# VHH binders against q9lnl0, part 26

Target 1, 290 residues: q9lnl0
Amino acid sequence: QLRHGFYEGTCPPAESIVGRVVFNHWDRNRTVTAALLRMQFHDCVVKGCDASLLIDPTTERPSEKSVGRNAGVRGFEIIDEAKKELELVCPKTVSCADIVTIATRDSIALAGGPKFKVRTGRRDGLRSNPSDVKLLGPTVSVATSIKAFKSIGFNVSTMVALIGGGHTVGVAHCSLFQDRIKDPKMDSKLRAKLKKSCRGPNDPSVFMDQNTPFRVDNEIYRQMIQQRAILRIDDNLIRDGSTRSIVSDFAYNNKLFKESFAEAMQKMGEIGVLTGDSGEIRTNCRAFNN
Short names: E, the ipSAE of ESMFold2; O, the ipSAE of OpenDDE; V2, 0.75 times the mean of E and O plus 0.25 times the DockQ between their complexes.

## First folded at step 12 (VHH; framework vhh_podentamig1)

Design l4 (at its last look DockQ between E and O 0.51; V2 from the best seeds 0.00; counts 0 for: pae E 16.1 > 2, unsure alone 64.6 < 65)
Fold by ESMFold2, look of step 12:
Structure l4 (fold): chain B 290 residues (1-290), chain A 117 residues (1-117)
Amino acid sequence: as target 1 above (290 residues)
Amino acid sequence: EVQLVESGGGLVQPGRSLTLSCAASGFTFSTYAYGWYRQAPGKQRELVAAIYGSDTLYAKSVKGRFTISRDNAKNSIYLQMNSLRPEDTALYYCAKEFYDWGSEDYWGQGTQVTVSS
């Protein structure tokens, strides 16, 4: 029972409140788009878009946040701020899952990415188990990635749009791409720069898109073609025959990329959603209702 | 080869302090969450403290007395235990969460902490 404008009758300012909160954070910190993209992806591909990722662990109960692949997810305070305002205006009405969806869409547009509509009406999940987290690492083969994405309903083109589109903004920690620094096929000037950037303690990070790190655009695909991809999975996309032509198409046609990314994000935002009387409307996004 | 090695345990008097260390190898240290657990004789293993990125969590019985930290340069996790009590006597284990490539819990061998007069 997802539909456009789900809250028009029950909380008319819902989408505008979320948009203002996101804009205020983005205006001060352009990394908000990367944070929200990662949050939505990690929430949706693990048992559906039900905001299960937002649940804080307790000493008696771990959560999806306990899994290492989720250690870098941030921006939960943005969702909390939106939820706090929404609870003042429309108590127990707007789900945390819908806030994540709306916030991510708005942050993409702010970063120069496509504008697209999302349907709303998601309810919040009642479970957050570490064992449910099945996320692919940065060194998996293209074949393994294709199989994983097909299992959640995505074809190869959608997969390439999501992987590259998710990496057109944001950072990767040096520990995640040591294999790339050692790869003699990597662009030699970038490889030397990365060796310098990755010296020292505290696992430094670099932008995955070296040219336009704060814009949602097709530049990451041009970087892949130039042997400048930071992560192994991104470099694999240009090297593998199953995905090479799609990478090229996106690299040379930004409009095609943006349209494909918008469609991919809309599909991803509807994976395994809870609607109707399923799930709950959390009053605190970090904890299940009692 | 994935390894977690605890150290720093020993016999201490009540009210004193002790620092436990956990050295990690064989995997990418910074991408995981880590916890300190303890098990007293005849009891179930219980979580004492955990670190998730920059966030920390403590059991109520140790909050304010114990501090978890990590050092990515040394691939190590630490537990600073202050104001130790006899009830803190246990085998202390370091663990990492590893759900990405299948469900497999990695535990170290444990380090004994004994608090007695």
Scores: ipSAE 0.000, ipTM 0.190, lowest interface PAE 16.1, mean pLDDT 86
Fold by OpenDDE, look of step 12:
Structure l4 (fold): chain B 290 residues (1-290), chain A 117 residues (1-117)
Amino acid sequence: as target 1 above (290 residues)
Amino acid sequence: EVQLVESGGGLVQPGRSLTLSCAASGFTFSTYAYGWYRQAPGKQRELVAAIYGSDTLYAKSVKGRFTISRDNAKNSIYLQMNSLRPEDTALYYCAKEFYDWGSEDYWGQGTQVTVSS
C-alpha cells in the first residue's frame, strides 16, 4: 500500500534526488511546473497513475503518447534524468509513477503553490493503449466535466480546484479558444489582444493566466470573474450555477485555493495506483521491462 | 473541410531517393501529429513513419533510410526516402493524427511509389 516515507528503508535519497533534478530544470525553465502538472494529469486520469503515459510508441505498438492530446505533453526528460540518477543509487527500486508524483509536487511548491506530502509506493503499469485515453476538451460543458470527474471519485470542488489550478500555469494554443475570441462576453481588451496574438503563424500560444503564468495561485479564478478566461471551460466555471460560488471562493481566498488544490493533487495522484506485486518497477520509464 | 494531399510519388530505380509531400488544409496544422502509411498490393496498410511534436518514429524496415519532417509554416509533412528498394513499392498515405481522441483518422488520396529496375 501507499505510505509516507515508502523509500526510507530501500532508497532514502529517493525524494531528494527527484527534488534536486526538478529544481535544476525549473530554475532554468519556469514552465516546468505546467509541464509536470499536465503530465501527471494526463497519466492519472487515464486508467490510473501508473506512468503509462511515459511509454514511447512504436510503429508496431502504439501507446498513450500516440493520442493527439498527449502530443503536447512535456517533461519526459526530467523524469528520465531522475530515473537515471535513481537507478545508479537504488537500482530497480523507485517507480516511474512515483517519480512523476514527487516531481509534480515539488514543481508546484517551487512555483509558489502549496506544499503537501505524497504517499509513495506506486508501481508502473504494464499497459499503454491509445484507446484508453479519454480526456476532456477545452470547450466541454461544466455538466459534462462534473460527470467525468465524478466517475473517478472527484466532487465538484475538487474538479474546480484541478481545472483552475492546472490552468493557472502554462499556455494554450490559439486553436483551442477560437470560440472565446468570438465571444462578445469576453473582456474586450483581452479579446483584441488575443486576436492580434493569434494572427501569427504556427498556431501561437498564450498564457492561460495572463497575470501570473508561472505561479501556482488563485489568479486564474480572478480572471474568470473578470471575463478574462481563455478557455471555454474556465469561462463556463464562473458562469455555471453549480461552480460559480466555488470559483468565487477561490478567487478571493488564495489560502482556500491552495488547501483545496493540495488536497486535489494528493487525491489525483492516487487514482488507480498499482502497489505491492502489481505492475513493475521500470528501469527505463519510456519502455516496459519486457 | 479537412484535406490532406500527397505528392511526390513516382517510378524510381533501386537505390534512388524520393521525397513525398503532404499538404494539409482545413485545420490548425501545428497542433496535430502526423504519419506516413503505405499499402502494397495484397498487403495491409502499415505505418512507415510518424511525427508527434519533435519526436519521430520509424518502422524497422525503413529506419535509417527514411526521414519524416514537418513544416508548420507550410502546413506540410514530408517523407524523405533514401536508398529505395523494390519492397518499398506501395501507395503512400499521409495521415492526420493516427489517434485523434479515438476519432477516425484523416487520410489523403495517396501517392504511388514504384521502385523497379
Scores: ipSAE 0.021, ipTM 0.338, lowest interface PAE 6.5, mean pLDDT 91
ESMFold2 (binder alone), look of step 12: mean pLDDT 79; pTM 0.795

Design l5 (at its last look DockQ between E and O 0.01; V2 from the best seeds 0.00; counts 0 for: pae O 10.2 > 2, placed apart)
Fold by OpenDDE, look of step 12:
Structure l5 (fold): chain B 290 residues (1-290), chain A 117 residues (1-117)
Amino acid sequence: as target 1 above (290 residues)
Amino acid sequence: EVQLVESGGGLVQPGRSLTLSCAASGFTFSTYAYGWYRQAPGKQRELVAAIYGGDTRYADSVKGRFTISRDNAKNSIYLQMNSLRPEDTALYYCAKELHDWGTEDYWGQGTQVTVSS
């Protein structure tokens, strides 16, 4: 079973090691927060938080990484480094799933987001199958999104917290929001700016949060209200009657957002976890033990 | 160690152009936002231009005249300054921004720009 301080008896330095590694990377690259958030989300919403996303594909065995929507996920080197250090001091003890969870939590805090505790004791999965990957696209309707999140036990408020919170850091490739650039309802100045930015080659990226792209805060929701959402789903959140009030509340109350986001992250991190004798403790996060 | 080193400043006549450069080292260059600031004697430091990924922002006073750009391969930021005016005279700083818009974490030593007849 998951519990706070799961490693107190088996690997006391587990969380501190992960935290140190994350800090070192974050200090040199503030996009680490966005990377790890995306990593955890893409892992957890696909058959649970079992680190299945971390498995490298082979010619013989494709993995969840083989799916296009996962192609942009980053941060694997952070997990690898943490795992390497942990294996030196606590061999075969700390799961990759827990490393991802701890790392993401810590990166959020570093980026000014809420501090929250996580229960640990996750085990690593034995399956990584591309066919399992069902991720929402950036143009998804709110109704579709609500349905998807409900299917994994999340309410509308949690959904809004996760979507917005996840988009308050990080970038989106221009190809993901061409519909927005063509939307006359989008802020005209921003639209013009994006058109200019997106003229560049190789599918340029822009920050989804145009004001505080490295901070985990409620700014993304303010921008939604201002018709400055980059992704269609974010714009839909403020336009849809089922989510509008939630967006507004978050936009005008950062404390509320942080609390809600913390809760949402804790819930997300526990989706479909393996515990006890289920799964395995990988020695290499990129590969199954067998 | 994080370093930002400005160059390209000098004395120019009004209407002339100048290009400032900022060489960065000690961190993953491509993953940060950058800005140029300036400080004239007796005045507060002010934002001149900023670049977030591919997005750029400018102070109203320099819009249409200044252009900020970056070269990830060279770990450098540039400020093309056209149609310079005496009021553009200032010490110009390159800054690395890691959090909020206008929240700078690191500064260079600055490069002096003087616009005078």
Scores: ipSAE 0.006, ipTM 0.290, lowest interface PAE 10.2, mean pLDDT 91
Fold by ESMFold2, look of step 12:
Order: sequence, then C-alpha cells, then structure tokens
Structure l5 (fold): chain B 290 residues (1-290), chain A 117 residues (1-117)
Amino acid sequence: as target 1 above (290 residues)
Amino acid sequence: EVQLVESGGGLVQPGRSLTLSCAASGFTFSTYAYGWYRQAPGKQRELVAAIYGGDTRYADSVKGRFTISRDNAKNSIYLQMNSLRPEDTALYYCAKELHDWGTEDYWGQGTQVTVSS
C-alpha cells in the first residue's frame, strides 16, 4: 500500500534528494514544470503510474517512447539524475515511479502552484508496449474527454482541473491549433498575433497561458472565458454546457482551483499503481532489471 | 477516406542519401503525430523517427543521420536519410497516430529502401 513517508526507514533522504535535483534543473530552466506534468500524465494514464514511459526502446523491443504522441515528452534526464543519486545512497530502494511523482509535485510548488503531500511506495512496471498508449488529441470533444476520464476514475470536475491545470504552463506548436487561428470567435487581437507568430519556420510554439506561462495558477481559465484559449480542447471547456460552470468557478477563485488541482494530481498519481511485491525497483529507470 | 502514400524508396549505394515522402489525404493533417517505421526481413517493425508538432524523436541507430520533417501546406511528412548503411535496408512505413482512444493507427503500404553495392 501507498503511504506518506514510505521511505522514512529505508531511505530517509529520498524526497529531499529528488527535491534538490528538481530545484537545480528548474532554477536553470523554468520549463521543467511543464515537462514533468506532461511526463507524469502520459505515464499514469497509460496502464498506471508505473514509470513504463521511461523505458527506452531497444533494437529487439519497442517501448512507449516508440509512439509519436510521446515524441514531445522530455525531462527524462531529471529522473535519471535523481535515480543515480538515490542508488548511491539507497541501492534498489526508491522506485522510478515514485521519483516521477515526487519530482512533479515539487516542480508544481516551484512554479507557484499548490503545495501538497503525495503518498509513496510505488513499484516500477515490467511492461512498456506501444499498443498500450492511448492519449487524447487537442481537438477532441468534451463528451469524448469525459468518457475517457471516467474510464480511469475521474469525474468532470477533476477532468477540468487536470486539462486546464496541465495547460497553465507549457507551449503548443502552431500545427496543433491551426483550427483556432481560423475560428472567428477567438479573441480577434490574439488571433491576429498568432497568425503572425505562426508564419515562422520549424513549426513555432506559443505559450498556452498567454499571461502567466511559467506559473501554475488559474489564469488559463480566465483566458478560456475571454476566448483566448490556444488549444481547441481548452476552448471547448468554456463552450460546452457540461463544463462551462466549472471553468467559471476556477477562473474566479484561484484558491478553489489550486485545491482542486492538488486533489486531482494526488488522484492521478495513484492510478493503477504497483505496490508490495508487484513490479520491481529498477536500478536504471530507462531499462527493466535483468 | 484516410490515406497515407509513401514514395521515394529505391536501391542506393552505402553512404548515399535518400528522401522518403508520405502524402496524407482525407483528414485534417496538422494535429496528428506521425512516424516513420521500418521492417527488415525477419525482424519486427521498429520506429525510425516520430514527429508531433515540432517535437521529434529518433531511434538510436539513426540519430544524426536521419531527419524527420513535416510540411503542413503539402500535407506531407518526410524522412531525410543520409549516410545510408546496408543495415538500413527495410520496408519503410509512414503512420498517422490517432487522437481517440481505442482505434488503431493508420499505416501506409510502405516503400522499399535497399542499401547495397
């Protein structure tokens, strides 16, 4: 079972080591929070929070990294660095899945988001198959999103907290929101700005939160109500009757958003976890043991 | 109807270059992830390169030699293959990854690349 302080007896410095590694990377590069949020989400919704996403493919075996939807996931070196330090102090003790969970929690706090506790005791998965990767695209309907989140145990309010909260930091490439630039209902000033920004070579990117792109806060929901959402899925949340009031509640109450986002992140971090004697404790997060 | 059509394969000598193209039709091109995959005789299909927006990922065996790119105006994905080696010989497939859970990816029919003297 997961519990708070799982490593207190077996690796007392575990959480502080992860926190130090995350801070060092974040101090040099504020985009770390967006990277770790995306990493944890892509890991957890694909067969549970078992660090299966971290497995590198080999010449004989593909992995979840062999799927194009994961091409943009980054930050694996942060997890590697934390694991390397932990293996020196506490060999074969702290799972890669727990490192991802702790690192993401700490990166959220660094970006001004909620501070919250996570339970630990996750073990690492023994499987990383491309066929298991099932992720939603940027243009899916709210109804499709509700069905998908319900299938992993989340209600609509949790879904809205995760989608918007996951997009309060980070960027989207112009190729992913061309339909928004063509939408006459999008804020006309922003639309014109984006048309100009997206004319550049190499598929430029823009911040999904146009006002506070490096802070985890409710500003993304304010942008949604102002018709300034970058991605279609985010714009759909304010336009659809099943999610509109939740978006409004978060937009006008940052405390409510932060509490809801913390709860949602705690729930997401416990999807399908392996505990006890299940799975393994990898010595190298990129490869199965043996 | 969704279609992916690969072209540009052929016989080339080691050390030479080749450009593969994948023309897409029947769907909104820009919002999807795409990949080039290859399958050599007797081996499993492997990812060569993937692209999602501006983000790319490469197999270790091709890093520094191959480049994936996309042209949204032409609805096309490309694989620039430099410094070709005999072990790059394979049937190369273009694939479009899905946005919706539970459906299979779309695959092209493949284009053969043979690297030999």
Scores: ipSAE 0.359, ipTM 0.730, lowest interface PAE 4.0, mean pLDDT 90
ESMFold2 (binder alone), look of step 12: mean pLDDT 80; pTM 0.801

Design l6 (at its last look DockQ between E and O 0.02; V2 from the best seeds 0.00; counts 0 for: pae E 15.2 > 2, placed apart)
Fold by ESMFold2, look of step 12:
Structure l6 (fold): chain B 290 residues (1-290), chain A 117 residues (1-117)
Amino acid sequence: as target 1 above (290 residues)
Amino acid sequence: EVQLVESGGGLVQPGRSLTLSCAASGFTFSTYAYGWYRQAPGKQRELVAAIYGGDTQYADSVKGRFTISRDNAKNSIYLQMNSLRPEDTALYYCAKELHDWGSEDYWGQGTQVTVSS
């Protein structure tokens, strides 16, 4: 029951309202694209794109936010602002899951990435359990990553597009790449810079794309080829024979990357969706209605 | 103003126990995840234990010996450290993990734990 323009009859301004809210946040803070990309990925790969990640924990009821892999997910206030405006115009109509999907698409375009259509009609999930969170860390092997992506319906090419495309913007905290700083095969100038940057307290962060950190483009794949990848998983993509040619193809063909990334994002946004009369339309994205 | 204040450190003999406390103020305590980190001289700061509204995670080096807990009425988290070893010697920090906008954790000032005969 996903379709293009799902809200055209029930909430005609839905996509434009989300777009304006996203633009206003992005205009003030270009890191919005990285935040929304991570939010959508962490939501969709955990029991489907049902906005279960948005549920706040309580002392008596933990949520997906309670898991350490989700501790760095941010941007929830952007979704809240869009939802608040939508509830004034179209009460109980636009799902939080659709807001996340539309917001992420719009933020990618703002950052110079591909422009693509998304289908809408998602409904919101009725559970958010920490035990459902099965996210891979930054040091996993390519083989392990391939198995994980296959389990949610993605082939190797889609995996490479999502991993690199998701890392062409945003930051990584120093605790996540200490193994890279110690790796003599890493570009020696970058490694020295990172040793300096990472000495401070509070687990400092660096951009994963050292050249174009605020643009969604293929530069991360060029960085991988040059031994400048920040995270171990990104470096593994250029070193492993099963992914190396795909990395090279994206590094040398930005159009191919953007088309592949758009297709991958469209597929990711439709994992395990609730439609029709399943799930609910939350009035507050942070809490279940009931 | 967000504050985290650690206490309970000290000098102890190997095999003994300590309880570290972290008092939090300036925010809604019950809605966040919390962690204990430690930093030994010349070493990188490392996560020791984290608590997520009832769920916990531990570094491999402390599993079975350390227990993190929280008391929402006291706005406090605790680290019960049993069977202490010399390698547990470090400055221990309490941290708030952020659920909202921003990538910064809030840290306390630390409390020193020294395990020596």
Scores: ipSAE 0.000, ipTM 0.136, lowest interface PAE 15.2, mean pLDDT 85
Fold by OpenDDE, look of step 12:
Structure l6 (fold): chain B 290 residues (1-290), chain A 117 residues (1-117)
Amino acid sequence: as target 1 above (290 residues)
Amino acid sequence: EVQLVESGGGLVQPGRSLTLSCAASGFTFSTYAYGWYRQAPGKQRELVAAIYGGDTQYADSVKGRFTISRDNAKNSIYLQMNSLRPEDTALYYCAKELHDWGSEDYWGQGTQVTVSS
């Protein structure tokens, strides 16, 4: 079972170690927040928060990491470093799943996002299968998105918080929003800018939040209202009647967004977790123990 | 230690051009956003230009006249100012880590730009 302070009796420095590692990386690279958010999301929504995403693929065993939608996920070195330090002081005690959860939380706070607590006691999964990976694309409709999130017990508000919150930091490759560049409803200035940016080779990236791409805040929702959403799904959120009011509320109330996002993150981080004697505690986050 | 050092300011006549430079040190340069702010006497500091990776943004007052650029190899940010106007007179600051287009984590000492006949 998950609980606050799970490691107080077994590895008291667990969270502080993770926090320190995350800070060090974040201090050098503010994109760390986006990386870890994406990592946790891509892990949790696929058969639960069990760190299955962290498993390196092999020729014999493909993993979730092999899937195209997981390409470009970053932050593995942060998790590895944290795990390495933890294994020195608390061998086989802190799961990779918990490290991801703690790291993401701390990174959000560093980026000006809400501070929230997380329950710990997660264990690492024993399965990482590409076939399990079912992630929504950037052009998905709101209806489809709602259905997907409901299937894992999330309501519309939580969905909007997670989607927008996840996009308030980080970048999107140009290939992901070509439909937007062609959309006459998009802000004309932004559209022009994006066209220029996307002329470069190797599928350039742009910030999804064009104003504060390194801050976890409600700017992404303001941008949605302004027809400046990069991804189609973000644009759809403001256009769809089922989500419009939520987007508006978040856009004009950063406190509300932060609170909602914190709650959403806490909930997301507990999707399908393994506890007790289930799963394992990996010694290497990139590989199963056996 | 994070440092931003502006240079290139001076006195120029209207219509002339000036290039400001900002040398950065003490952090991974390529992974941050940067901007130029300016503050005229008695006025609030305002964002003039911002650069996120290769994406740029400009205040309406300087669009078409100013160009922000970066050189990762030199850990530097530049502001090319063309067609300068008296209203461009201000202390110009180089900034790191833009937030809400109004607050920054780090500022330089600023470089004075004066446009006068």
Scores: ipSAE 0.005, ipTM 0.267, lowest interface PAE 9.8, mean pLDDT 91
ESMFold2 (binder alone), look of step 12: mean pLDDT 79; pTM 0.790

## First folded at step 13 (VHH; framework vhh_podentamig1)

Design n1 (at its last look DockQ between E and O 0.02; V2 from the best seeds 0.00; counts 0 for: pae O 11.8 > 2, placed apart)
Fold by OpenDDE, look of step 13:
Structure n1 (fold): chain B 290 residues (1-290), chain A 117 residues (1-117)
Amino acid sequence: as target 1 above (290 residues)
Amino acid sequence: EVQLVESGGGLVQPGRSLTLSCAASGFTFSTYAYGWYRQAPGKQRELVAAIYGGDTRYADSVKGRFTISRDNAKNSIYLQMNSLRPEDTALYYCAKELRDWGSEDYWGQGTQVTVSS
C-alpha cells in the first residue's frame, strides 16, 4: 500500500537523495523537467507506474523503449544516478518506480510548478513489452482523448491539466504538427516562424510553449487561446466545447492550474502501481533482476 | 560516432566580443536541439543558451549579450558573446539535444574563455 513517508523506517534519506540528484541535473539543464514529465507519463499510462519504460531493449528482447514514440524519452541517467546512490545506502529498498515519481515531482517544483507530496511504496514491474504501448498521437480528437483518459480513471479537467501541463515544457518535432503549419486558423506570425524553423529535409524541434518553455505554468493555455498552440490536440482543447471552459480557467488562473496539475500528477503517479509483494525492487533500473 | 568540437575561445578584456563555434559530425545535425554550457572554476556546469529549431533561450545572466545560432549547411552551432564580463570566464561546451550530464558523447572538449583586464 502506498503511503506518505513509506521509506521513513527503511531508507530515511531516500527522497532527499533523489531530490539532490534531480536538482544537480536541473541546475545544469532546465530541460530535465520536460524529460522527467514525459518519462513518467510514458511509463504510467502504459500498464501503470511500474518503471517498465526504463528497461533497456536487446536484440532478442525488445522493451517499451523499442517503440518509436518512446525513442525521444530522456532522463534515464538521472534515474540511474539516483538508483546508484540509493543502492549504496539502502540496497534493494527503493524502487525505480518511486524514483521516477519523486524525481518528476521535484523537477516540477524546481521549474516553478506546484509543490506536492507523493505517496511511495511502488514496486517495479516484471514486464516491458512494446505491444503494450498505446499512446495518443498529437492530432487526436478531444473526444478520443477523453475516452482514453477515462479508461484510466481521469476526468476531463484532469486530462486538460495533464495535457497542457505536460506541454508547457519541452519540444515537439516538426513532423508532429505539419497539419498546424497548414492551418489558416493558427496565428499567422507563429505559423510563419514555424515554417522557417521546420525547413529542410530533417525533423527539427520547436518549443511547444513559445514563451516559457522551461517553466511549469499556465502559459501554454494562454497560447491556446491565442491560437498559438503547436500540437493539434492542444488547439482542439480550446476549440472543443467540452474542454474550452477548462482551458480558459487555467489560462487566466495560474493558481487553479497549479492546484489542478498537482492533483493530476499525484493521481497519474498512482496508476496501476504494484505494491506489497507484487513485482520487484530492481537493483538496476534498466534491467530485471533475473 | 557523435563528435562535437568547440573553438573560438581565448583571452579578452572586459567589454570585448568572442564568437564560439561548434562543429558537429556523426549524426543528422538538423534533427536535434543544441546548447552551450559553461563551467567556471569551482562552479557547476550550467546551461548558457539553447536552440530548438529556430527558437532560442538564454540564461538570465547572458540575455541581451549572447546569441546562439546554427548553420545546418555547416553542421555548426555558434555562440556570439558580446559585452563580456569577468564572470563569463569559463570552459564553454557545446551539447547535442541538451541531454543530461551523464551523456559524455553529447559534449565536446570545450573551449576556454577568459575575460580579464
Scores: ipSAE 0.000, ipTM 0.253, lowest interface PAE 11.8, mean pLDDT 91
Fold by ESMFold2, look of step 13:
Structure n1 (fold): chain B 290 residues (1-290), chain A 117 residues (1-117)
Amino acid sequence: as target 1 above (290 residues)
Amino acid sequence: EVQLVESGGGLVQPGRSLTLSCAASGFTFSTYAYGWYRQAPGKQRELVAAIYGGDTRYADSVKGRFTISRDNAKNSIYLQMNSLRPEDTALYYCAKELRDWGSEDYWGQGTQVTVSS
């Protein structure tokens, strides 16, 4: 029941309002694209794209935010700002789940990534349980990763597009890749640079894409080929026979990567969606309606 | 063999500070998420603070007063609790939270914090 232009009759400015809010934040802070990509991924892979991740915990009720793996998810204020404007113009009309989807699509385009259409009509979930959160760690095997992505309907090619495409922007904390720094097969100049960068206090972070950290492009796959992947999970993609050729294809063909990433993002944005009369339209994205 | 050992709890007056420590052993420390949770009698266990790498998150009730940190060299996680209130009285637990495919969470035994005049 998702369709293109779902809000044409009920909130004509919906997508333009979200786009303006996202642009204003992105213009001031280029890391917005990484934040929104991670937000959408963590929302969608946990019981579907229903904005369950946005729910704040209360003293009596934990939420998905109560899971330590989600401690690094940020950008909720961007969704709040868009929702606030939409509630003034079109009360109780545009779901938080659609705002996340549109915002992420727009932030990808701003960062030089593919432009693509998304269908809208998502409704917001009525549950946010910490026990539902299961995410891949930075050292997971390719075999485990394939099983995890298969469980949500994705084939290996889609998985490689999402993992690498999600890591062409953004940072990783030094504690999460110490095994890479100790790997003698890692590019020796990068390894030496990382050893120095990681000696700072408070668990410093580095860009996962050492060349184009603010652009959504295929550079991360080129880095994988050159043995310069930051995270073990990314290095596993080039080393494993089941994913190696896909990494190579993306590394040598940016157009193919962008088309594949757009398709993968469209598919991810439709995991387990609530439509029609299911779920709700939250008035505050951080809380269930009364 | 995963082990988390909390320490640093005790009786303290309102407005004072206390530092909780959690010593981790039996696993590679650096790649996991960790959390401090608390549970008052008859209440549900509540996340107080979480840390994953250098990323942190806090319960609203403790923001600005509590700070979670980690020392990877000592395999330890800390909770600095400033401006303590009677409402902070609880049994405080350290947890290793991975929430990964094929991993299980682990909890310490807890350390009691009592804030009273």
Scores: ipSAE 0.409, ipTM 0.755, lowest interface PAE 3.3, mean pLDDT 90
ESMFold2 (binder alone), look of step 13: mean pLDDT 80; pTM 0.805

